# VHH binders against q9y6x5, part 428

Target 1, 379 residues: q9y6x5
Amino acid sequence: LPPKLLLVSFDGFRADYLKNYEFPHLQNFIKEGVLVEHVKNVFITKTFPNHYSIVTGLYEESHGIVANSMYDAVTKKHFSDSNDKDPFWWNEAVPIWVTNQLQENRSSAAAMWPGTDVPIHDTISSYFMNYNSSVSFEERLNNITMWLNNSNPPVTFATLYWEEPDASGHKYGPEDKENMSRVLKKIDDLIGDLVQRLKMLGLWENLNVIITSDHGMTQCSQDRLINLDSCIDHSYYTLIDLSPVAAILPKINRTEVYNKLKNCSPHMNVYLKEDIPNRFYYQHNDRIQPIILVADEGWTIVLNESSQKLGDHGYDNSLPSMHPFLAAHGPAFHKGYKHSTINIVDIYPMMCHILGLKPHPNNGTFGHTKCLLVDQWCI
Short names: E, the ipSAE of ESMFold2; O, the ipSAE of OpenDDE; V2, 0.75 times the mean of E and O plus 0.25 times the DockQ between their complexes.

## First folded at step 19 (VHH)

Design jb22 (framework vhh_7uia_1; at its last look DockQ between E and O 0.01; V2 from the best seeds 0.00; counts 0 for: pae O 11.8 > 2, unsure alone 62.1 < 65, placed apart)
Fold by OpenDDE, second read of step 20:
Structure jb22 (fold): chain B 379 residues (1-379), chain A 123 residues (1-123)
Amino acid sequence: as target 1 above (379 residues)
Amino acid sequence: QLQLVETGGGLVKPGGSLRLSCVVSGFTFSSYHMAWVRQAPGKELEWVSTISGSGGYTYYERSVKGRFTISTDNAKNTLYLQMSSLKPEDTAVYYCARTQYKYSGEWSPFDPWGQGTQVTVSS
């Protein structure tokens, strides 16, 4: 039988939550599998970009999903979570579910993973759910596991997405011990439900399962605001994306706009597109705007508005607060093994290996995950 | 047709309590997250609270946390907001709305909106 893989994302699960909170179900999962303690994600550390990086192995400049909000100056198109269905935005890369879907005697399934309800390269998973956060985790889990168990052709790759603990992290802040303990308890219970469901269906021993996340969460405060209106008039630019990485489209001379912003705050770096640090791999795409603003950790870029978020993400991808984790279980993985760090783009070639798929060109390094796999030599 | 009707508003003294109700028609409660939002005169619309369709998750704006409780009665197709320890700053028109959590980390209320119910907190 062909190998099967379920990729699960809990949005906004900060890596150090594992150290600061209790996760009995997840710890059991890890005990019988593997853990990567920190996953260095891609810049910008937002939901759409990083989820697409996981399934393509590409930096954002390469797969073309460079933010949750984008603008294409040529076509005049806008991308946002309310307008994400145009294949135009996704077709600069080939996600793994498409690759898998195109194989003979295989099919893909998806429960609300970003991009999975869009035909990419004229291909969509045989089984998918349109994004609807009102659908319970249980319903999502039931659907995805039923497809894994009973589909023809068999589902060999499936994705499952959940919005927590991101939603709660934004509202309460990651440092709210009381509220986040409650939320993370529920997350752990959901993991328990996942494991139980797989066992009930007889999938547990043969299914490879990866539990990961796209980014972490940092504490924000009303005392750490950067007001752009104090530095530049609205008439001089169009705001494509705001915080903590603002994308600026100048309406006047770019240099003038830059000069008005460059000293706006000591807690914000201002970059011309060509001057964006190379380590971000965030330059070579037309969808990246001429000027970007990057707030320091915990700082929020605002207009003449008050932010209600006590937590946020999107910051420098080198910050530990932005890093998620990865846990995995199944026949492809060792038992009781812990690894310190990988890059988020490394997940793609690993998944391709597990599934026996030829990977598209990508930025991942298969060697970084060899120690997780039973059929590989650990360096 | 889809409809939301808010009731329960009124005049109350600081420290008092009110219970708002929102009766919905034309859609199934459990299929949508529901939210309360409010707008004070001359101010922008402000999110107050959200309850998941399953009822398992609740979210509150920090200024109302601990004072307000959002809940649903599916049998009555009604959304509630129990408000306690009311403050003058809570004075606003309160609206109920369907909402979804977006990938961007924001809540997205969508049509239709009710007419709202006035809450006035004053000595």
Scores: ipSAE 0.295, ipTM 0.676, lowest interface PAE 1.4, mean pLDDT 94
Fold by ESMFold2, look of step 19:
Structure jb22 (fold): chain B 379 residues (1-379), chain A 123 residues (1-123)
Amino acid sequence: as target 1 above (379 residues)
Amino acid sequence: QLQLVETGGGLVKPGGSLRLSCVVSGFTFSSYHMAWVRQAPGKELEWVSTISGSGGYTYYERSVKGRFTISTDNAKNTLYLQMSSLKPEDTAVYYCARTQYKYSGEWSPFDPWGQGTQVTVSS
């Protein structure tokens, strides 16, 4: 029987929450499986890009989902969380669920992972839920487990997405220990429910389960605002994305726009596209705008003073506050092993290995994850 | 037709308590996120609290944390705001509204809104 894998994301789960809060259910999961304490994600450290990097093994410049808000100058198309279903945006890569379900006698299921309700390369997840954040974790889990147990051809790869602790992290900030403790306790209870449901259905012993996240969260403050309106007239550019990485499409000479922005704030780096640091792997795609502004950790780029989030993400991917974790359990994984770090793009070739799939060309390194797997020699 | 009707406002002394209710019709509000927002005289609208659909997550503006409690009764399609330790700065018209959380970390615009209920905190 082909191996099965469930990939679970709790959005915005900062790696050090594991050390700073109590997770009895997640710690039991880890104790019988593996933990990667820090996953170095991709720049920009936003939701759509990093979820797609997990399932493609590609940097954002290579898979084409370069932000949560995008503009393609060639086609004049716009992407946003209210306008994300055009396959045009997703077709620069092949996510693992497409590769999986195109194999004989295999299908894929999805409960709201970004992109799974889109027909990418004319192929939509075999079973899926349209995105709706109001659908409970219980309903998402019930659908996923029903599909894992009852589908022909069998579901061998499934995804499950949950919005917390991202939503609470934005509202309260990661430093609000009272509110974050309450929210993280609820998330731990959901992990307990997940494990218990899988056990009751007879799936637990033979299903590989990865629990991970796309990014962390950093504290913001009304004392740390960068007001673009104080530095440059709106008429000189089109704003494609705002904070913490602003995407600027000049309406006048690009060098003039750059010069007006370069001294806007000491808490913001201004890059011409060709000057974006190579370590970001964030240059070689037409959807990356001619100028980007990268705020320092905890700083927020605004157009005017208005209600702002108390926590945010999207910053430099070298920042530990932007890093999630990865935990896994199942027949493919060791028991009780802890690993310090991997790159988020490494998850894709590992998943392909577990599922017996030939990976597409990607930026991941299988060798980085070998120590997690029982069938590999750890060197 | 979608309707949200707030009740329970009134005049109360500082330190007092009130419970606001919002009765929903025309949709199953447990399938959405529901919020309380307020507007003090001459001020902008201010978000107060949000409760997730059937997931049981609650969110509070910093100034009301520990004093206000948002809750629902699904059998009655009713949203509540239990207000305690009321201060003069809590004086406002309180509205209930519907919203939704998105992948981007943004909340959708509030739609629909109730007509509001007046809360006045004064000696």
Scores: ipSAE 0.652, ipTM 0.871, lowest interface PAE 1.2, mean pLDDT 93
ESMFold2 (binder alone), look of step 19: mean pLDDT 77; pTM 0.799
OpenDDE, look of step 19: ipSAE 0.007; ipTM 0.217

Design jb23 (framework vhh_7uia_1; at its last look DockQ between E and O 0.85; V2 from the best seeds 0.00; counts 0 for: pae E 3.0 > 2)
Fold by OpenDDE, second read of step 20:
Structure jb23 (fold): chain B 379 residues (1-379), chain A 123 residues (1-123)
Amino acid sequence: as target 1 above (379 residues)
Amino acid sequence: QLQLVETGGGLVKPGGSLRLSCVVSGFTFSSYHMAWVRQAPGKELEWVSTISGSGGYTYYERSVKGRFTISTDNAKNTLYLQMSSLKPEDTAVYYCARTQYRYSGEWTPFDYWGQGTQVTVSS
């Protein structure tokens, strides 16, 4: 039988949650598999971009999903979570589920992973759920495991997405120990349900499972706000994305807009597109706007409005608070092995290897994950 | 047609309790996250509480945390708000509404409202 892989994402699961809270089910999962303690994600550290990086192995500038909100100046199109169905936005890359779907005697399944309900390169998973946040984890899990267990052609790659602890992180802030403890307990219980379901169906020993996340969460405060309206008139620019990385489309001379913003706050860096630091790999795409504002950790960019969020993400991808984790279990993985760190783009070539797929050109390094795999030499 | 009908409001003294109900028809409320919102005279609409479609997650505005409890009965297609230790500042018209959580971390605007039920807390 061909190898099978289930990729699970718990949105906004900060890596150090594992050190600060108890996860009996997840720890048991890790004990029988592998753990990467910190995964360095891509800049900006947002949901759509990072989820697409996981399944493409590409930086945001390469796969073209550069934010949760985008604007293309040539076509005049807008991208947002309320308008994400146009293949135009996704077709700059080929995600792994499409590659897998196009193989003979194989099919892909998806439960609400970003982009999976869109035909990309005229291909969509044989089985998928339209995004609906009200659908329970259990229902998503039941569908995905049913497809893994009873499909023809067989489902060999599946994705499963869940919105917590991101939603709670935004609401309560990651430093709210009382509320976050409750939420993270529920997450651990869901992992328990996942494992139990797989065992019940006889999939546990033969299915490779990766549990990861797209980003972490940092504490925000009403005392740490950057008000753009105090620095520049709103008529001088169009706001494409706001916080903590603002994308600015000037309506007047770019230099004038830049000069009005460059000294707006000591807690915000202002970049012309060509001056964006190379380490972000966030320059070579037309969907990146002419001016980018990057707030310091824990600071929120606002207009004449107060932020209701106590937690946020999207900051510098070198910040530990932005980093997720990766755990894995299955025939392809060692047992009881822990690794310190990988890059989030490294997941793609690893998954391709596990599934026997030829990877598209990508920014990942297979060598970074060799020690996780039983069939590879680890120095 | 879609309909939300709130009931259970009334006059109560400070420290008292009320239980609000919202009966939903025309759609399945489990397909949405359901919320309670309130509007006091001369004030803006204020979010009070949200329960996830699955019923597994609840969220509360800070001022009502520990005093209010949101819940659902799927068999009755009904949303509840148990209010205790009521205060004069809780006086408002209370509405139930539906919403969803987005990938971006934002909640969708409320698109459907009931007629509301008046809650008055006064000595």
Scores: ipSAE 0.834, ipTM 0.923, lowest interface PAE 0.5, mean pLDDT 96
Fold by ESMFold2, look of step 19:
Structure jb23 (fold): chain B 379 residues (1-379), chain A 123 residues (1-123)
Amino acid sequence: as target 1 above (379 residues)
Amino acid sequence: QLQLVETGGGLVKPGGSLRLSCVVSGFTFSSYHMAWVRQAPGKELEWVSTISGSGGYTYYERSVKGRFTISTDNAKNTLYLQMSSLKPEDTAVYYCARTQYRYSGEWTPFDYWGQGTQVTVSS
């Protein structure tokens, strides 16, 4: 039968958690497979954009999911985590599960990965769960393994998404070692359960499994707030997204709005769209607003109010605190190999290679992941 | 009809224990996250603890960690807060409330609340 791949994301899993906490189950997974210690993700370092970058191999400007909150001026459409089902937002790219299930005798399955309950290019994952964060990891895993074992045509690509450690990282902050140690222990137990379930069902030896994440987490504080209402009357702009990258749609002259904001705080950078640094690859999409504000690490942009977050992400993608890891195990992967870094967009062409799919045009570089794969020579 | 009903409050000496219950009707409890929130006399609302509807993950405010335990009984659609080593500062009206975690990393506002149950810790 065709090669099979399970892609797993634990949201907000900062790469250096691996160094700073104990993960007996994940370390055993790594020992028998491969590790990429740091994955350089895409700017902005938010959940929807980075999960879509993993499965499309594209920068955010190219796949069109440029933030967790977006506005399209032509159609007057809004996107948010409670209004994310309109295919309009997702149709600027083709995610791997669509390409996979359009192949002869192949299906795709999904448990909660962003976008998998949306009919992208009129194609929804062959088997899927509608998003609900209260569904247990066990139930998600049971559905995925049932579909991997019992589907005709066979499921060859499956995804599984879990909300931790992101939820706890926001609530406690990554520096709360007591709470984060408890949270990460539970996540390691879930990884152990995943591996044990796959072994008991006879899937482990012939299934390729990738465990990764979309971004990290940095510590925030009530002492590090940037109050926009102190700098500009809120009637002069529409706020599309707030923190740590604010998206500003001027209601008055754009230059006037920019001038009111540019000296608002030494702890944020204010960019006209055309001045956004090229290294962000975050300019060439109409969903990117005319002005963006990029807070320094650990700073929170607010509207004359306190912030409830003790941890956050979305910052500059050069920051190590924003980087996740990648671990993988299966017949396609070496055993006991550790690699320093890849770009998150490199994951897509690697997955296409494993599945024997022709990748769509993308920003990934297959050569960056060759050292992970048994059928490739490391350059 | 959707309701959240707290019980189990009362007067307790410092160092004592109490168990609060919140019986839920009108929705499937396990499909949401549930929280305890308290309001001491003259103070703002303070989040105490949250549990996933599946019971897998728990979150605690720093001052109650190690003393309070949040739990659920899905068969009874009931949320619990086991409180031990109670202090006078724990005196408050305790509410149960419903929330959800979203992809964006935000918790939704508490959309349904109980009537509250009074806990008084006094010698």
Scores: ipSAE 0.378, ipTM 0.702, lowest interface PAE 3.0, mean pLDDT 92
ESMFold2 (binder alone), look of step 19: mean pLDDT 80; pTM 0.824
OpenDDE, look of step 19: ipSAE 0.827; ipTM 0.921

Design jb24 (framework vhh_7uia_1; at its last look DockQ between E and O 0.84; V2 from the best seeds 0.00; counts 0 for: pae E 3.1 > 2)
Fold by ESMFold2, look of step 19:
Structure jb24 (fold): chain B 379 residues (1-379), chain A 123 residues (1-123)
Amino acid sequence: as target 1 above (379 residues)
Amino acid sequence: QLQLVETGGGLVKPGGSLRLSCVVSGFTFSTYHMAWVRQAPGKELEWVSTISGSGGYTYYERSVKGRFTISTDNAKNTLYLQMSSLKPEDTAVYYCARTQYRYSGEWTPFDYWGQGTQVTVSS
């Protein structure tokens, strides 16, 4: 019986939601498994970059998905969430589902994890759903469980992606207790449905399940806007990405653009690419633009005077508000163990270990996750 | 043939109620997100409310939250907007429209629209 792993992401699930809201189903899951209370994600703290970091074990500068909006100056190509299927963007790394399904007698399945509907290195997930946000969690779960039970060669690695609580976090903000309580209750019910379905199908005892997220969410406000148009004429630069990390491609001398921006707001740091803090691991890729602007937590960079966002993410990855959690259950994991923190890049080598895969070169440290695993000595 | 048809508009006094309906055909209703959008005379289009295709997740513009309720009947391929405590500022043509949510936290442009139904709130 080969080891099997299901990796689940609830987008935008801030780690401290676990402390501030009730999750009877998730708490039962954790009680019989493991919890990592904080996962330090990668900068920038956006959806595409962090989901790819989970499955590659690489910093964004190393896997090439450096933002949700990107530009490549040599090829003149643009990447966005409406234009994300060109393998060019994804081919700087090898995600775990590709490595898995190239093994003898193994296949991979995917329900909408970013990149799983792209032929990365000419290899697309063996079974997959094209991204469509209106497809219910139930249908995603039904497809995943069908593939786990009925495929030849067997599906040994599967992914499942859900858009909440990210969508509601953006709309209401994380401080809206009434609306976020309602949203998080529904998510806990979905976790209950997931566990119940796995039990009903006889998968629960022998399937390893990881429930995690890519980032958190911080509160925004109309009182915390940074208006770029008040500091610099739009004709001096091309805007590649806006908020909360703006990516600026100068059309004139770079130093002139930098000087116009550096004193634009006390609530924004302006970096020449060479001066981006080393702790971000966010310098060594051509897709990172010559100037980036990093807003302080809860501040929004705008071109106009208003913003529609009440919650956002993408900020400095040292901020606790940007951190997700990780919970896991299955034969590879201890029961009732809690761990304080890991780096998000550590998830990849741990998953490779569970599946018996040789990891590609990566930035993760297997030793950081040893205490979660029953077959490892925990120091 | 893809079609969105709104009904239920009319004239109502301030404080009154109306229920708008949007019957859809030509696509699987539950595979998209559906929205109500309104346009007052001489004004820009204004988003009112959205409901997820999976059901259970609803979003409201600030001025209508607590007064309007969006809902669906998937068996009838019908979108509803229950409007209560109506104000003169709610006077507009109301459209139903189709959208999707994306990984980035953004909604796609509305790709299909109904013909609209007039709501008039006046003494």
Scores: ipSAE 0.344, ipTM 0.699, lowest interface PAE 3.1, mean pLDDT 92
Fold by OpenDDE, second read of step 20:
Structure jb24 (fold): chain B 379 residues (1-379), chain A 123 residues (1-123)
Amino acid sequence: as target 1 above (379 residues)
Amino acid sequence: QLQLVETGGGLVKPGGSLRLSCVVSGFTFSTYHMAWVRQAPGKELEWVSTISGSGGYTYYERSVKGRFTISTDNAKNTLYLQMSSLKPEDTAVYYCARTQYRYSGEWTPFDYWGQGTQVTVSS
């Protein structure tokens, strides 16, 4: 029988939550599997880009999902949550569920993972749910496990997505111990439900399960705002994306716009596209706008000095507050092994290896995950 | 066919309590996140609280946190807002509405509204 893999994402699960809060169910999961304490994600540290990096092994400049909001100057198309269904945006890469779906005697399933309800390269998972945030985790879990257990051809790769603790992190801020403790307790209970469901169905011993996240969360404040209106007239540019990384499309001379923004705040770096630091791997795509603003950790770029969020993400991907974790369990993984760090793009070649799939060209390094796998030699 | 009906508003003294109800018909509110919003005279619409349709997560505006409690009764298809320690600045028309959470971390605009219920806090 072909190996099976379930990839689970809890959006916005900051890595150090594991050190600061109690997770009885997740700790049991880890005890019987592996843990990567910190996963360095891709820049920008946002939901659409990082989830697509997990399943493609590519930097954002390569897979083409460079933000949650995008604009293509040639086609005049816009990408956003309300407009994410056009394959145009996704077709610059091939996600692993498509690769898997195209194999004989295999199929893919998805419960609301970004991009899974869009035909990519004219291929969509045999089983998927349209994104609806109101659908409970339980219902998502029930559908995924049903498909994993009863499908023909068999589902060999499945994704499961959940919006917490991201929503709460935005609302309360990651430093709100009272509210975040409550939220994270619920997350741990959901992990307990996941494990219990798998055991009840007889899938636990044979299914590989990865639990991870796309990014962390940093504390924001009304005292740490960068008001662009104080630096430049709104008529001089189009805002494609706002905070903490703003994408600026000039309506006048680019140099003039740049000069008005470059000294706007000591807590914001302003880059011409060609001057974006190489370490971000965020330059070689037409969907990246001519000017990028990057706020310092915990600072918020605003218009009219208004913000409702106490937590946010999207900052420099080298910041620990932006990093998620990865835990895994199953026949492919060791038991009771902990690893310090990997890159988020390293997950793709590992998953391909587990599933016996030939990976597309990617930016991941399989060597970084060898120590997690029972069939690999680890120095 | 879709209908939201708010009740429970009235006149109350500062420090008093009210319980608002919103009865939903034409859809099941468990398929949406439900919210309370309010509008005071001459002011913009203000978000007050949201409860998730999928797991009982609750969210509150800062000024009402600790004083207001949002809840649901699925059997009655009813949304509630328990208000305590009311202040004059809580005076407004209160509406219930439905919304969704997006991948981007933003909430969708509200689409259906009731007639609202007036809450007046005055000595």
Scores: ipSAE 0.835, ipTM 0.924, lowest interface PAE 0.5, mean pLDDT 96
ESMFold2 (binder alone), look of step 19: mean pLDDT 79; pTM 0.813
OpenDDE, look of step 19: ipSAE 0.818; ipTM 0.925

